VHH binders against Glucokinase (glk). Designs and how they scored, part 27

Target 1, 317 residues: Glucokinase (glk), of Thermotoga maritima (q9x1i0)
Amino acid sequence: MPKLKLIGVDLGGTTFSVGLVSEDGKILKKVTRDTLVENGKEDVIRRIAETILEVSDGEEAPYVGIGSPGSIDRENGIVRFSPNFPDWHNVPLTDELAKRTGKKVFLENDANAFVLGEKWFGAGRGHDHIVALTLGTGIGGGVVTHGYLLTGRDGIGAELGHVVVEPNGPMCNCGTRGCLEAVASATAIRRFLREGYKKYHSSLVYKLAGSPEKADAKHLFDAARQGDRFALMIRDRVVDALARAVAGYIHIFNPEIVIIGGGISRAGEILFGPLREKVVDYIMPSFVGTYEVVASPLVEDAGILGAASIIKERIGG
Key: E = the ipSAE of ESMFold2; O = the ipSAE of OpenDDE; V2 = 0.75 times the mean of E and O plus 0.25 times the DockQ between their complexes.

## First folded at step 13 (VHH; framework vhh_ozoralizumab_d1)

Design m43 (from m42 with Y57E D100Y; at its last look DockQ between E and O 0.17; V2 from the best seeds 0.00; counts 0 for: pae E 2.7 > 2, placed apart)
Fold by ESMFold2, look of step 13:
Structure m43 (fold): chain B 317 residues (1-317), chain A 123 residues (1-123)
Amino acid sequence: as target 1 above (317 residues)
Amino acid sequence: EVQLVESGGGLVQPGGSLRLSCAASGFTFRWYDMYWVRQAPGKGLEWVSEISIDSGETKYPDSVKGRFTISRDNAKNTLYLQMNSLRPEDTAVYYCAREYYDESSGEYTFDYRGQGTLVTVSS
């Protein structure tokens, strides 16, 4: 029998991507389209369905996995709501896509899809106890415990980005102050860089970016590697926030591995070296040596691979 | 609760010295630039000193430059002001304050300050 191909849909607010994925996690074909949220949900669903059919043309690929931002009813394939799609309320996404594609469609929250991608294709393979974070515009997280995705009573558990790491710190979009997301996300870094410009305008960060409005995490870490003092100050704040959060996850979940992905994780050892050292400052001695902290190996295609892994989780193998 | 508690004020003669302290709690002290400000009787607030997060940059107005030194100890969450060669015009209530960047005005200001400590310089 021909090897089963997987279809992963990484649904985002600006773009969506559809990938044809081999059973061992290789991207065989990928198409990225503008989401065009402003055109309405019917247009978005139609464009996703058309792209699924384009990517899978001529292939044995009867299943689709979708990672979506927002609140998910995974049993019924419904997006309850999503901040990225304001007009989406109780959208029966899997049914609508199944109707248009003739395929069986599975839905999961995008952060949960990320930890499943790590479990099936990434650094989480062979582990029953995994914590994963994705450091992007916001901070998403997911937990596998005893081999199973942790979803909580109402399916909304593992909001790892919203633990408080800086009391009375920066405002978070969730309505509180000092959440991990408010300090260590790409959005938080851009804000620190904009706010700092008047006092730190001679920093290499701004030379690399060309302006304070364009300064972002890549410029921060590039400058930090070159010893820029302001960049290192901000890097240290991000590291401290991450270390405090990760220490909490270690205490609560006793994981074998903590996996950090998303755009910020591309920073490499300028981030991960200090992070590993700092975590030790915040954990009980009995946890030393019980975990690893690693960068996600699922680089640019983590969203597609996470989405495809939903299929493996739901049908096994 | 953000709390800033100043201490070390008192009565001194002109030419004397005092060291002020500010104990900070309720926030992550080391991530904030800090100020000392003062208010003489019947006057408005006057900026006295500023220290950056990186501890390497300090700023002073001409009225106190060379006489006052700001410092911080992040391990103890404490801000200091060493005041030397004190003059009668230095008489004021001294406050420490946490820096805040106001995006709407594009200016740095403060969002919290202590109750203050009184410094009186007179013969």
Scores: ipSAE 0.447, ipTM 0.770, lowest interface PAE 2.7, mean pLDDT 92
Fold by OpenDDE, look of step 13:
Structure m43 (fold): chain B 317 residues (1-317), chain A 123 residues (1-123)
Amino acid sequence: as target 1 above (317 residues)
Amino acid sequence: EVQLVESGGGLVQPGGSLRLSCAASGFTFRWYDMYWVRQAPGKGLEWVSEISIDSGETKYPDSVKGRFTISRDNAKNTLYLQMNSLRPEDTAVYYCAREYYDESSGEYTFDYRGQGTLVTVSS
């Protein structure tokens, strides 16, 4: 008999991806399509279902995990609200997909899916105490403690991007000033680069980018590696913000491992080196040596594998 | 939007003292060298003081050296100017300024967006 395959759906506002995944975490098939939110929820759900059937054609894949942005009722499989899906209000996504595909469908928030992906397929394997951050357009987080996903009373826990790290810092989209997301996300970095151009117009960042409008995190860290002063200033701000947040998480969750993924994590040691050093400055001595800070190894596969890992979490691995 | 709001000006007698404040917003204050400039009636803009980001180094023209002290609080996004031993020739509108590169001229100049604060030194 063929081995059981898993289906992972990474749902985003711009695109969604569906993958067929082996039990050991290999992506066998992957299809990415435009979400086309403007076509309405019915059309989106239909297309997701069709894609699920497409990637699973001829395969024994009875389970689907779906990672979704927004406020999720994970028990009932309902998307309560998602900013990128304005017409989605209390959408029974799992039921709708199950009806259309004949498969059992599980739903998680995308940040929780991320940490589950790390737990089952990534750097979190073998660990029961995990803190994970995804650094992209925004910052999402997930926490596993004693082998259990932290969800909170209402299933909306572990919003790790919305802790205040700069009390007088920039305004976050959540309405609070100085959140980690407002300082250490790709969006934040772009804002810093735009802001600093008038003062630091000769910075290597802008030379690498070709124009100030095109400057982004990649250019920033490339310039920082070459010792560009302005780039290093921004890097240091980002590192300090992350270090403060991570230190807090260490104090609260006492994790074995802190895993950082997303586009920003691609920076490598220019980011993680200083981060590891700076975290020590903000933690109690008793926590020194009790944790690791590492980059996610899942890279671009984090979405699909995170979604697929929901299945393993729900059915016991 | 970048904003600089000056305060603390007023009427003072010769030999008196004032402390000016500048509240900065809309930018990362600690990334910029900050300046005080002043404009006396009928005169051009005059540089009064500078404080750097690197070492906190301060610079003054001879006209105010030993009398004025510039300082900053990055946590409060505030620039200060302590003015002692004031003289009638110090009478001017004082502005908080940030250095920026003007692409049109190809030179660094001052950006000051506040209304300024009037300092009048008179008997």
Scores: ipSAE 0.652, ipTM 0.841, lowest interface PAE 0.7, mean pLDDT 94
ESMFold2 (binder alone), look of step 13: mean pLDDT 80; pTM 0.793

Design m44 (from m42 with D100W; at its last look DockQ between E and O 0.78; V2 from the best seeds 0.00; counts 0 for: pae E 2.9 > 2, grease 26 > 24.2)
Fold by ESMFold2, look of step 13:
Structure m44 (fold): chain B 317 residues (1-317), chain A 123 residues (1-123)
Amino acid sequence: as target 1 above (317 residues)
Amino acid sequence: EVQLVESGGGLVQPGGSLRLSCAASGFTFRWYDMYWVRQAPGKGLEWVSEISIDSGYTKYPDSVKGRFTISRDNAKNTLYLQMNSLRPEDTAVYYCAREWYDESSGEYTFDYRGQGTLVTVSS
């Protein structure tokens, strides 16, 4: 009668987390460790495996889902390359972890894992057509269409953060200009705040932060709620970028729901109110009333839940 | 392609007025502070006016303050410079420019692309 538990691994460049998750999305145990990428591939894999065994000791948990940054070969469980792991080249991650844990291991890109987490455990439950974005240091995204994760011909589809929203705009780390990530990420916001200090040093943003070097998205949105003119100008730029991108996703995917997570989504209605209004400006009339735009309910646990949901996607509910 | 097309220059007498226009395209005009700069014959670029994205801040060097007025119309993607009480030393090619932050160097620069518009003040 005991139901199977799921193991989710949220692999990052600085830390990784392993969670034991019930079938309905409750995190029963969670362990977080430093990734220590500098110690090399073997050490990272060993410590992930040890943590998996620790978290699942005494439990019926034969499956592991791993969300990893970078380019992955999901079919063969290989991390092709990742900026977070510069010495990793075609690492057979799932095979190496299966060997050490005795478990069946599935791999997915971390942004795709996020939309799967929303599909199985979050605001995407009950929907077959989902677009999800995570607004953090960068912008990740994923798409579920007809109930299935959209991966594209080579498994690299749905790079939603890299649609161009500002022609000839700010430089993106991907090497082009004006990507959504270059305008609406936490990194982009911090850059705008640092750039703006010379002209706007009297802005409440800098008083709240204590210095321009410490100014970030939290200070921006706190100041915007208080009517700070400079904060509202940057908020409006972020909203316009998101609205243009989301309108594009609506036109392409006809989603039931667009889910926005990550640290910036904690801003609440100072962000989401204007965003919902602005999206209408950029969509064809036939799409009005066909979608919702909502904040992710999974903020703190999204990584582990996303990783665990890979299992549900690969073997069914 | 970023385009900045200046117009409105010409020959005027000292004490006269001109209004310059700059039509912008190929970028999202309303998100950039804008400048007018000028280059007199045989000289380097001189900044002559600046306007913020919301028009809430304008700045001028002492050489033109009180005589020149910068404005913008974000709905029309157009920058303007009203030049009054013109003097022979205002003779130059005038360019509009967007503010550009060079991420690789960490320095600001003027991104000007047009042919400029020649203003000649003489009697």
Scores: ipSAE 0.437, ipTM 0.776, lowest interface PAE 2.9, mean pLDDT 92
Fold by OpenDDE, look of step 13:
Structure m44 (fold): chain B 317 residues (1-317), chain A 123 residues (1-123)
Amino acid sequence: as target 1 above (317 residues)
Amino acid sequence: EVQLVESGGGLVQPGGSLRLSCAASGFTFRWYDMYWVRQAPGKGLEWVSEISIDSGYTKYPDSVKGRFTISRDNAKNTLYLQMNSLRPEDTAVYYCAREWYDESSGEYTFDYRGQGTLVTVSS
């Protein structure tokens, strides 16, 4: 008899991915398609359902986990609001997908899905106290404490990207100056590179990128590895911001492990080395040695595995 | 609150020297390029000097090049301007300013500036 499989849906504004996942976290099949938000919510939901059925054809996979951006009602399976889905207002996503697929569907915010993925399939395995950050276009976070996902009173807790790390610093999209997201995201890095071109046009960053418009985090860290002065300055700013935030999270949550994923985490030790060192400068002595800071091992699989992990969280593993 | 407080201004004779200081607070000083600007009576704001976050880059207009030197101490959150060979035309209120990039125009500007310190060069 075939063993139970899990279905994970990673929903994004540009693309969505559906994966068939084994109970132990192996992706057996993956399909990625354009979201085509402009076609309307009904079309998007229909296509997601069709893809779920496609991926699960001939398989025993009665459960679906879906990670979605935006404000989520996780109990009722409703997407309240999502910036990337402008026509989605109080969409009963789980009910709609259940009707179309005949499967039981669970919904979580994508940042929460991320930390659950780490808990069940990633670096968080075996830990009950986890702080996780995803560093991409924006910064999302999730917290597990005492084995429980932190959701807050209204299910919108753990917005770890929106703590102020640079008072009177860059403007964040949330309307506050100096948020972690405004300093340490891929978007922030691109902004720094664009702004810096007039003064540092000779930097290796721009040589690697070919133009200031194409310069991004990858070019930054590649240049930093080669000792480029400008690149190292930006890296240091990013590290300082992250270190301050992580130190705060350590003080608040007393985690066993801080896991950092997303595109920026791919920088490796050029980022994590200095980060680990700098965090020590900002934490109380009693916290030294109580935690580890690691890169997410899930990498590109984080979305699907995070979504699939929602199932394990809801049905008990 | 961001604060920039200039000091060191005064009366000097032509050919004299003066050192200005700017104490910065309310923001992470080491992550911002800083400027000195000046405004003479009846004239507009004039850029006088620029320094990068790590002092590796400095720039001056021709009007003060070779005479003025900008520097900074990030540990002390302080900006300096050494002014040598002062001229009567250097008479102005000198301001410390934090650089800000205007994304809409693609130009560098200033979002904060101090109260200024008066420098008077006269015989």
Scores: ipSAE 0.590, ipTM 0.839, lowest interface PAE 0.9, mean pLDDT 94
ESMFold2 (binder alone), look of step 13: mean pLDDT 81; pTM 0.799

Design m45 (from m42 with T28K S104E S105T; at its last look DockQ between E and O 0.37; V2 from the best seeds 0.00; counts 0 for: pae E 19.4 > 2)
Fold by ESMFold2, look of step 13:
Structure m45 (fold): chain B 317 residues (1-317), chain A 123 residues (1-123)
Amino acid sequence: as target 1 above (317 residues)
Amino acid sequence: EVQLVESGGGLVQPGGSLRLSCAASGFKFRWYDMYWVRQAPGKGLEWVSEISIDSGYTKYPDSVKGRFTISRDNAKNTLYLQMNSLRPEDTAVYYCAREDYDEETGEYTFDYRGQGTLVTVSS
């Protein structure tokens, strides 16, 4: 009885990665390449296909899952557009890769792939009601309800990073003010730290970073652990924003588990302890004890595992 | 020499709107948090809004929150205040201010030096 091998493609604007993944989520082989968007879409597609064939040489791996940034048509395997690929308009990515590889290819948005990765390989295993967030340069999110990915009418549902948590707050790149992404992302934290330097230049954050330009979430949380008052002030703002958003997701989706990944989630209990406490302040009493809030166990390979999990979702459904 | 020149005030009916401008010169505008403050006739100075260097953080007292919006254009060295749903109690001379930090006392103060711009809200 041969074990099915999965191919996951994590497509990014700077690099892409292709992984050969075991049925139980182990990365057996991984190749990372520069995306080289400037060489044109035909070059990118060709190089992805070549890398798929390289990674799967000598293996029974007839399926490929691709997590892509941007707006996608998952039914037809089309990337409609993406900020990461300015010249991509309605690219039939799955058909082009299938032609070149001889494999069946599935496409999903990268944030949705993240929650699927958690469902199949991560903290979401055994749960039918999952909310997941990835806290990186932006904030992506995904929802599984009744065991299925929530996609909405037009396939663009679950934009969890764009709920408003601070009315009249910081400008978000989406054109609205006060989105969760504008307060709690790695980008937002770096902005607060750069802007804070004139007032708070004696903060431990800047000593750890060496300059305000290098200050980031790691320095923030390291300083907060040591009791730095400025770092704790920013940490508390981030926690409050997350707690308001998560409370909303709890009320709307009634999840068994809320999973938080991405670079900021590596902060550990300096973030998660206060977050769990603050969420309770924002939920109806009937929801107390119905959920858990946890860090994602999927570390540097979350992109590949998320992409591979698309296969399990589509074949099983 | 540091200069702050306010403009855009005038007479407006309750519920109306005005946009104030502050032209800054004589210092590196992009290095300073900026503020709007106001002084009603016979009253003390009242803080109205704050904006960070990179516009990533703004703050308002409850009396104006949701009605006033502070913004800045670092390329033009200009600070703005959009004032909507104006009320008679908003009548005041409005000043833009640079944050000033006194290293000897460890305190932050508002450095306002312009003549201000008069906003009058009346029926």
Scores: ipSAE 0.000, ipTM 0.100, lowest interface PAE 19.4, mean pLDDT 89
Fold by OpenDDE, look of step 13:
Structure m45 (fold): chain B 317 residues (1-317), chain A 123 residues (1-123)
Amino acid sequence: as target 1 above (317 residues)
Amino acid sequence: EVQLVESGGGLVQPGGSLRLSCAASGFKFRWYDMYWVRQAPGKGLEWVSEISIDSGYTKYPDSVKGRFTISRDNAKNTLYLQMNSLRPEDTAVYYCAREDYDEETGEYTFDYRGQGTLVTVSS
């Protein structure tokens, strides 16, 4: 008899991915498709359901976890609002998918799904106190304390990307200046590179990119590794912002481990080395040695494994 | 041609306030850190404030810290200096300046600046 498999759905505005996952966290099958939000919510939901059935065909996979962007009612399985899905208002996503697939469906915010993925399948395994950040287009976060996912009163807690790290800093999309997301995201880095071109046009960053329009975080960190002054300046700004935020999270949550994922985390030690050092400057002495800061090992699998981990969280492992 | 045009100067009593403006043209304003500098009678050029390209960083000397605030509007190509609690020693011609790099000396200079606006603080 085939062992129980998990289905994870990583829902995004551009694409969604559905994976069949073993109980121990191995992705057995993965399908990615265009979300095509412009076709309407009914079409999107139908296609997700069809993909779930496709991936699970012939398999014992009675449960589905979905990681979704936006404001989520995790108890009732409702997407309240998502910027990338403009026609989705109070969509009962879990009920709709359950009707179409015959499976039990669970819903979480994508940032919460991320930390759950780390808890069950990633660097958070064996830990009960976890802070996780995903550094991509934006910055999302999740917190596990005493083995419990932190959701807050309304299920919208742990918005770790929207803490102020630079007073009077750049404007964040949330309407506040100086949020971590506005300084340390891939979007922020691109903005810094674009705006800095005239002053630092001779920087290795732009040589590597070929043009200022193509310059991104990868080029930045590649140049920084080679000692480019401009690149290191931007890296240091990003590191300082992250260090301040992480220090705050350490003070608040007293985590065993701080896990950083997303595209920016791919920079490796050029980012994490200075980050670890800088965090010490901002924490109380009593916290020194109580935590570790690590890169997520899940990398590109973080979305599907995070979504699948929702199942383990809801049914007890 | 790089142009910087300062305005907003005038006569003010000690303890008073002024807001200076600088209109920039002839270059991509949002790509440059901007500065205010001043020159008092018989004295050299003095740095007064600094702001980064995205306004995420500002810096002031101790002489004006807590009293002056630099800001910018990149959409309008305009630099501002809010001056509060003015003192007689603040009397000077104030210049909006763009950072420039001198390749020979390896130093940044304030050679790109406007004609200035006179601020006089007197009872």
Scores: ipSAE 0.013, ipTM 0.282, lowest interface PAE 8.8, mean pLDDT 92
ESMFold2 (binder alone), look of step 13: mean pLDDT 80; pTM 0.791

Design m46 (from m42 with I53L; at its last look DockQ between E and O 0.17; V2 from the best seeds 0.00; counts 0 for: pae E 2.5 > 2, placed apart)
Fold by OpenDDE, look of step 13:
Structure m46 (fold): chain B 317 residues (1-317), chain A 123 residues (1-123)
Amino acid sequence: as target 1 above (317 residues)
Amino acid sequence: EVQLVESGGGLVQPGGSLRLSCAASGFTFRWYDMYWVRQAPGKGLEWVSEISLDSGYTKYPDSVKGRFTISRDNAKNTLYLQMNSLRPEDTAVYYCAREDYDESSGEYTFDYRGQGTLVTVSS
C-alpha cells in the first residue's frame, strides 16, 4: 500500500499552485496555473479541482490543504472576502472542492499556512513557539504558541504586517500610517527607490537595474552589499522597521524562533545581520538569548508546503 | 506628492525676530538636505540657508550669517528658520525648499518648495 500523500494548494490572485507532497515534506508533483479570476469563481474552483485530481492521479492522497489570501472562516472552510477575488463573498471553498474531488479539504489563511509550513517542514520544526513573517508584495504573519496556531476570536489574528513601526511613515493600504508592510515590503522598497531617484540618481541601485522603473529589492540589496550609500539608507530603514516589529513580537509571544520568508528574505545576511543586531536594541534584557531570527528555508516551496501542512495540523500530523 | 507648507511669517520691526516653520510631506524628509530660499519684491530667488539630512552641516550666505539659524526635526518632518536681528532688506517671501535634480540641465534646483510665507520688516 502506497504511503499517504498530501495535497497542497497555494491560491493566489494571479496564479495558483497545486502540489503532491510526501508525509515528510517532499514535493513530488507541482502544477502552476493562471488563476484567471475574471472567469468567475465557479471556473476558478473547477480548475483548482481538476488540478488537484491531476496531481493526485494514481496516488493515495485523500486530504487537501488550501492556503488562501483574505478573510477566512477556517472552521467552515469559507472564504469570506479576498481583495484579489472580488466576486468571492462567503464562498464555501472546501465544500465545493470536496464535492468535485471526493477529498477532505481544509482551508487556512495564507499567512497562517506559512507558519504551519515552517512548523511542520521548515525552520520551525521541533519548536512550539514560533513567529513567522513573509516579506513579499505585502507582509503576512503567523504565530504558533504552545504548539497551537494563534487565530484569535474571529480567526483573523496575527496580522503582524499591520503594526505601526513609523508613526509618521507612509500610508498603508489598511488605512493606517506607518505599518510594517508600508515600510518593509517589496512594494515599499520599490516606492522608496522611485522616490529617491532624483536625489540619488547616481546610486548603484539604478545602474544595476538599468532604469529607475526597473529598480527593486534585489537591486537594492546588491547595491547595499557593495556599500552604496543610498541602498544602505533604505536597507537600514527596512531593518529598523523590522527590528521594531520583531522586538514587539518577542515581547508579546516570547518565541523560540522568528522565521522570515518571502522574496525580501532572499537578501541574506545583508538584511539579517543588521536585523539581529538591531533587535537587541529594542528588547528587554531578559529576552536576550531566548530567540533566534532565521530565514525560511522553504523559499519557493513555502506556498505548497504551507498548504500541505494544514493537513498535518488538522489531522494531528 | 511632495508638499512643503511654510508658516510663521508676519510683520516685524527692525531688530525683531521671527521663527519660520515648514511642514514636509510626500517624501522621506530625513533623506534630504533642506533649504530656505527667499524672494524679495522685484528680485530673484535667493538662497538663505542649508541644512544636511542629519543636521550635521549648516550653511548660510554672508547676508544672513550670524542672524539666521536653520534647524530640523526629522521625527516631525519639520524644518525651521530662526531669524534674529531682522532688517528691512530681509523683507521677502520665504520658501522651504528641497533640492530637485533636473536631468535635462544636469543642475539641482529648488523647484520643490511651498507656497511661501511673507516676512515684512518695517518700522
Scores: ipSAE 0.532, ipTM 0.798, lowest interface PAE 1.2, mean pLDDT 94
Fold by ESMFold2, look of step 13:
Structure m46 (fold): chain B 317 residues (1-317), chain A 123 residues (1-123)
Amino acid sequence: as target 1 above (317 residues)
Amino acid sequence: EVQLVESGGGLVQPGGSLRLSCAASGFTFRWYDMYWVRQAPGKGLEWVSEISLDSGYTKYPDSVKGRFTISRDNAKNTLYLQMNSLRPEDTAVYYCAREDYDESSGEYTFDYRGQGTLVTVSS
């Protein structure tokens, strides 16, 4: 008897990807297309639906999971608004896709989909208490507690990137100062590197990047591995911010595992070694030895796998 | 609330010395480059010295180079300015300032300043 296949949709502002995924998390087919937001929401929805039908042709795949940035109403399958889709206001995405595909469609926020992907396919397997962060242009987060996704009263809980780690610190795009996102995101790192160029132009970071405009987290961590003083100063600030935030999550959620994904997590031990050590400085003694802090193993496939995992979560698999 | 509290000013004769202090609170002092700036009577603000967050970089204009020394103690959240061989033209209110960056202009700003401490150099 054939096993059910899963369809995961990773919806982005520039491109979207649709994957056909086995029950054990192998991507069997993947199609990526330009989102073409300028053509209007009806065109975007139609093209997503066509792609779903393309990747599932000839397969038993009655369910679709879709991870979307922005504010969502998961019960009704509505995208309330998204900065990636300025003209999208209360879009009934799951109903529109169901009409066009004949499939049952589930919607989740992209950061929540990430922690679900870790729960079902990644480092969170076998754990009922998981905290996950995605360190990218912004910082998204998700929490599984007692085996279930934590969503809060209005479905907008677990905004882990917006805990304050530096009082009166850098401005965050959310309108406050000192959020984890404002210090530890890829965007924050690029800003620190551009701001620092006038004074620190001899840093190895800028030699590796070729210019301050091209300097990013990869160049920072490569330079830090080689002992560059300026790179280490910024790395230490990022580590301190993450450690403060992670300590808070440990105290609040008592997790078995804290999983860090996104592009910055590719830094490896230059980031994770100091982070694990620094977290101990900020936790109560009763929490020592109760958790692990790890890099996400999913990396390039995280979006599609996260979206596919929505199906497993909603159907009780 | 960011607070910067300067002290150590006073009246000195030409050739004298003073040490200024700045107590910082309300932000994570060790992550910021810091400045001393001054305003002489009837004049605009003048940059006097700069120190990086780790003290590895200091900078002075020619008018004070060799006479003034900036330093910081990150454990005590305190910035210092040692002023030697003082001259009448050094008479000013001295302010401690936190560096901030204006993304829209691409320039640094001194919007976080204390109330200052008066230095008067007079015979």
Scores: ipSAE 0.487, ipTM 0.793, lowest interface PAE 2.5, mean pLDDT 91
ESMFold2 (binder alone), look of step 13: mean pLDDT 80; pTM 0.789

